# VHH binders against StAR-related lipid transfer protein 4 (Stard4): the designs that were tried, part 2

Target 1, 199 residues: StAR-related lipid transfer protein 4 (Stard4), of Mus musculus (Mouse) (q99jv5)
Amino acid sequence: ASISTKLQNTLIQYHSIKEDEWRVAKKVKDVTVWRKPSEEFNGYLYKAQGVMDDVVNNVIDHIRPGPWRLDWDRLMTSLDVLEHFEENCCVMRYTTAGQLLNIISPREFVDFSYTVGYEEGLLSCGVSVEWSETRPEFVRGYNHPCGWFCVPLKDSPSQSLLTGYIQTDLRGMIPQSAVDTAMASTLANFYSDLRKGLR

## First folded at step 4 (VHH)

Design G22 (from D6 with S60Y; framework vhh_8ghr_2)
Fold by ESMFold2-Fast, scan of step 4:
Structure G22 (fold): chain B 199 residues (1-199), chain A 126 residues (1-126)
Amino acid sequence: as target 1 above (199 residues)
Amino acid sequence: EVQLVESGGGLVQPGGSLRLSCAASGFTFSSYSYIGWVRRAPGKGEELVARISPSGGSTYYADSVKGRFTISADISKNTAYLQMNSLRVEDTAVYYCARKYGWSYLSGYKSAFDYWGQGTLVTVSS
């Protein structure tokens, strides 16, 4: 499918961006978050990277649309698969909790999701699509191409390296400083929460 | 019409083995679903013993069966299996194959199975 190929190629392109184009946004124990201006919208492309103490398949199965995502992800409040097309792709709708004392009210996203092999590991990626149904309790956000690469660590086969690219337009009239704070915090918390969920 | 049909139950002695099969019809195994084995002993509630995402390969096992039971799926045959080794008297129960299609979760709610098989009886006794 055209959208799957374009999405995969875009994420591989992001994964090839050189170190000097990124600025550190947040660094905590065992996870670093960087950002650079997005070429898709007036916002940022975020990159996060850290080591998981688990194998690729288990890590990605906890991240991709599936039965375990809500068990560990503090930000995601619902996840529904709306349509499926192939074994490894679907359209999903998910919602997120409010942030910063509700300065960022709960959001809703409708994304095409695709999971495919990458090197000796996996890539799970997504991009928002048009969806006519809206729910009044949520503001519809928009994900430009986003995804998670997970590959085995050399010489440590029980561990993997997880790298994420997140490019979210939260929409609405939110101060950019609030968006920046929330995005960096969300990505750091993603790693902390996932590590606990994998136990 | 969605159906799940279990087979392979029966009487076995403690320490023995059984393999349960779950033949699915009316839908195809996909990455948007998972297949579980749920058991109910007489007078007790339901216990999820094992779960698999057929396309993702991820598995879950209850602590009571971890290391003894293995869940698997054959996508081409649209069939899931539960290999039960080192069986104990307390494993005696009706075993149900169940599926959840898609991921419809709400805050505070866990995954629930939407279709169930008829069940197959497993009796572990001398």
Scores: ipSAE 0.006, ipTM 0.261, lowest interface PAE 9.9, mean pLDDT 83

Design G27 (from D6 with Y105T S107P; framework vhh_8ghr_2)
Fold by ESMFold2-Fast, scan of step 4:
Structure G27 (fold): chain B 199 residues (1-199), chain A 126 residues (1-126)
Amino acid sequence: as target 1 above (199 residues)
Amino acid sequence: EVQLVESGGGLVQPGGSLRLSCAASGFTFSSYSYIGWVRRAPGKGEELVARISPSGGSTSYADSVKGRFTISADISKNTAYLQMNSLRVEDTAVYYCARKYGWSTLPGYKSAFDYWGQGTLVTVSS
């Protein structure tokens, strides 16, 4: 099967996980973050959910690889599209800023990215792929299947519900408590930064 | 192959209006691509005046045209538009429709538009 089919099916499985399997990791105004042990690696699968005051297409356009992402995402420091496939998928390389006073040094990821229709909305998802070139200023991280579901709100079609699944192996020698702190904060910040970017 | 064809340019008096059209073939506006309008006036550099995402929801404008120009797209016709109102003599330029894929902030990577139309001349003169 194609990588896009496997990736899409994996994200749909995550979206079907029962509520009682999740544990609250962080709850701030208008965003809830949950986690559960990952079945892919020795870490966590995170889930985040919140309402966006915008339509599905505009929300996902700001998240998927493209010129809008760097305008609002404070964590992402670069984004290159390395290969284009079809109309809705690519291989991208992106970098992230250091975190927690550089206890987590800047990371680099190389991901296959795919955007597809889901119900009355969209799913934009990604997974790391093999890439031999490395840059010495970055540690190569690895994203197990990750993605963002965005669907219209039934009673407010100008608003949408954004649900994310993030499953990142930061690699290197990082204390687990630092990883846990960074992941929960990053997801909460993602929502607040995106909301500002959509205005 | 990718083709972008502009139309709608011409001579107009200050304060007038024009609507430019950009007909696209070889790709669709609901795909992974962005459409921009770039202008070049004699003796001046290029300026990106407006851009729109393939979904038709995300737009941005140069400060010089905000409130006067509106970019839009008709996905079913695979055509982008630039509605230009309250035109000024300094809006005189060749206007190009261009498509872009991806983005990069890294030194040396080409972040310019991948395909360009032939351009359409807009002259604002009394």
Scores: ipSAE 0.034, ipTM 0.366, lowest interface PAE 5.9, mean pLDDT 85

Design G28 (from D6 with K100G Y101P; framework vhh_8ghr_2)
Fold by ESMFold2-Fast, scan of step 4:
Structure G28 (fold): chain B 199 residues (1-199), chain A 126 residues (1-126)
Amino acid sequence: as target 1 above (199 residues)
Amino acid sequence: EVQLVESGGGLVQPGGSLRLSCAASGFTFSSYSYIGWVRRAPGKGEELVARISPSGGSTSYADSVKGRFTISADISKNTAYLQMNSLRVEDTAVYYCARGPGWSYLSGYKSAFDYWGQGTLVTVSS
């Protein structure tokens, strides 16, 4: 699909951003989360990175659209594939749980999703697309280019390095401080939840 | 056309073993596809027994079969297997092979599959 090339190139560009452009947003054992101002909207591009005790294919299989995602992801409450073009390429609609005692109410996203080889590993990426049908119980959010790189650890072949780039406009009237708190915590939780899902 | 053909079912005594095969045609096993075994027992409803991502090697099992059943795939033969050991009367069911990802995640069980085989009967009785 034509959109897949632009999306892939954008994620590779993010992956090339130098260390000194990032500011630590949250650091817990096993995960670091950084952020920098987004070039796409008036918000932040978040980066998260940590080691997984599993091989690349298994890690990405649990992240991309498919039957594994809802088994472990506490934030995602539904996932529907609306249109598929190839096994690795679809338009999906997913919903997320409310956050911060419902200061952030449940969201709905409609994303183009694409999974492709990257060097010795995989990249699973997505970007929101326009979709006219809305459901009243959800606020439609918007994902600017987002994705997950997973590459093998050279000296530890049963482990992989997972790096995520998340750039979400939650929409609605939410204080930026609440958005920032939720985003950092969500990314840290993503890693701990995924680690449980993989064992 | 995608087809999944199950074989290997039959009658076996408690404590016995069976190996089910799922021969796939119309697609090749890849990291982007999942193969699962779903069973339907008279009166018990449907249960996702095991899943495998053939190229990735990812597997999962229902708690009822962990340690007794093993799912595997042979990429060169385009075939998935379910090795069933220490069979119990309660394992009696029609076993279906299915391919995912499916297009709906609201199916009423843990998996999303878009193509299904016709099923193979496994009867465990004394």
Scores: ipSAE 0.046, ipTM 0.424, lowest interface PAE 6.2, mean pLDDT 84

Design N14 (from D6 with S31D S53Y; framework vhh_8ghr_2)
Fold by ESMFold2-Fast, scan of step 4:
Structure N14 (fold): chain B 199 residues (1-199), chain A 126 residues (1-126)
Amino acid sequence: as target 1 above (199 residues)
Amino acid sequence: EVQLVESGGGLVQPGGSLRLSCAASGFTFSDYSYIGWVRRAPGKGEELVARIYPSGGSTSYADSVKGRFTISADISKNTAYLQMNSLRVEDTAVYYCARKYGWSYLSGYKSAFDYWGQGTLVTVSS
């Protein structure tokens, strides 16, 4: 599909952005989060990176749409696969919990999702698509191209390097500073929650 | 009609090995489901011992069996396996093959199984 090719190429472009274009947004033990202004909307493209104590296939299987995701992800509250095209390709709808004492109310996203081999590892990526059905308890958010690269560590084959690119328009009536604070914290929490989920 | 049929149970001495098979019919393995093995010892509750996500190959094990049991799946044969090595008396239980097949997941549900086989008895004793 043309959508999967364009999405994959966009994520590879993000992965090629030079170090000096990123600014540190949050740095905690075992994960660094950077950001730069998005070229897709009035917000930020976030990058997160950290080491996982597991092999590529296990890490990506816990992230991509499927049975493992909600076992560990504290932010995601539901996941429905709406259309299934191939083993590695679907349209999904998912919901997220409210944040910052509900200053950011629960969101809903409808994303095309695609998982493909990349070098010695895997890339799982997504982008929001148009979907007419809405639910009143959720605000429909929009993901510009997002994804997760996972590659083996050269000298530690039981470990992998996980790099994420997240570019989310939460929409609604939220101060952008609150969105930016929540995004950085959410990405750091993603890593700590995933690490617990893999154990 | 959906069926999961277990086989391979039996009597074995401590330190021995058994391989359980789970033949699935009426559905096929997919990216959006997993197969698990759940055991129930006489007079005790259920314990999830192993799970596999067949398309991706990822697996998960209970601490009690980690390093001794190996779960695998053959998508072309629509069959899952549990290789049990270094068996202990406390592994004595009825072993059930179960699937989570669906397109919807909710937070707070630990990948709950929606269909079960009838079980196969594994007895570990001298």
Scores: ipSAE 0.217, ipTM 0.578, lowest interface PAE 4.1, mean pLDDT 86

Design T13 (from D10 with K31T; framework vhh_7n9e_1)
Fold by ESMFold2-Fast, scan of step 4:
Structure T13 (fold): chain B 199 residues (1-199), chain A 124 residues (1-124)
Amino acid sequence: as target 1 above (199 residues)
Amino acid sequence: DVQLVESGGGLVQAGGSLRLSCAASGFTFSTYAMYWGRQAPGKGREWVSGISWSGGSTAYASSVKGRFTISRDNAKNTLYLQMNNLKPEDTALYYCARAKYSSGWYLPSHFDYWGQGTQVTVSS
């Protein structure tokens, strides 16, 4: 589909952004989070990177839409597949928990999702699409192109390098400092939660 | 030696209920995600529902969400599908399937074993 090609090309473009364009947002043991101003909206494109003690296929299968995502992801509270186009391609609706003592109330997203080969690994990516149905308990957020690259480590093939690009417009009336705190924390927690899920 | 045997299908009127069972053998059931799929007359296979190895996560096709409930009993090596408010368009051969991967994706192409199925016919 043209949307899957455009989305893939956009994520590959993000993955080619030079090191000096990124500013460290948060650095904890085993994960670094960077950001730069987004070219899509008045916010930031975040990048996170860390090593997983598992092979590419297992890592990405835990990340892309599927039944076990809710077993490990503390942020995600529901996941529904709305439309299914092909084996690696769907439209999904998911919800997220409130953050920072509900300064950020629960959000809902409707995303096109696509998983494809990349180098010796995989890319699982997504972008929000228009969807008319809304649920009153959620604020509809919007994901500009987002995705996760996972490639084997050359000298340690039982391990993989996971790099994420997240570009979320949470919408509503939220101070930028709260968004920044939540985004950096969410990405660090994503790695911690996923590592526990891969046990 | 992997075997999946479905049961519980039958003829039911619209608005009725059925509970399907899938007895699994030949593998460590508790470590695999499991799925229910169906094939309607003259149609291709479609997935209906999926459940993680622990039972902690479930997923449903939009057409059955709110009406069907997937569950599992790992001690009994059995997968279930509770079907409520059945509609004529739910008429299909229902089969259970094992994920290809230990934490498998719920698409039909990711099944590595599936049973012969149990027929569900919903009359109007």
Scores: ipSAE 0.000, ipTM 0.243, lowest interface PAE 12.2, mean pLDDT 84

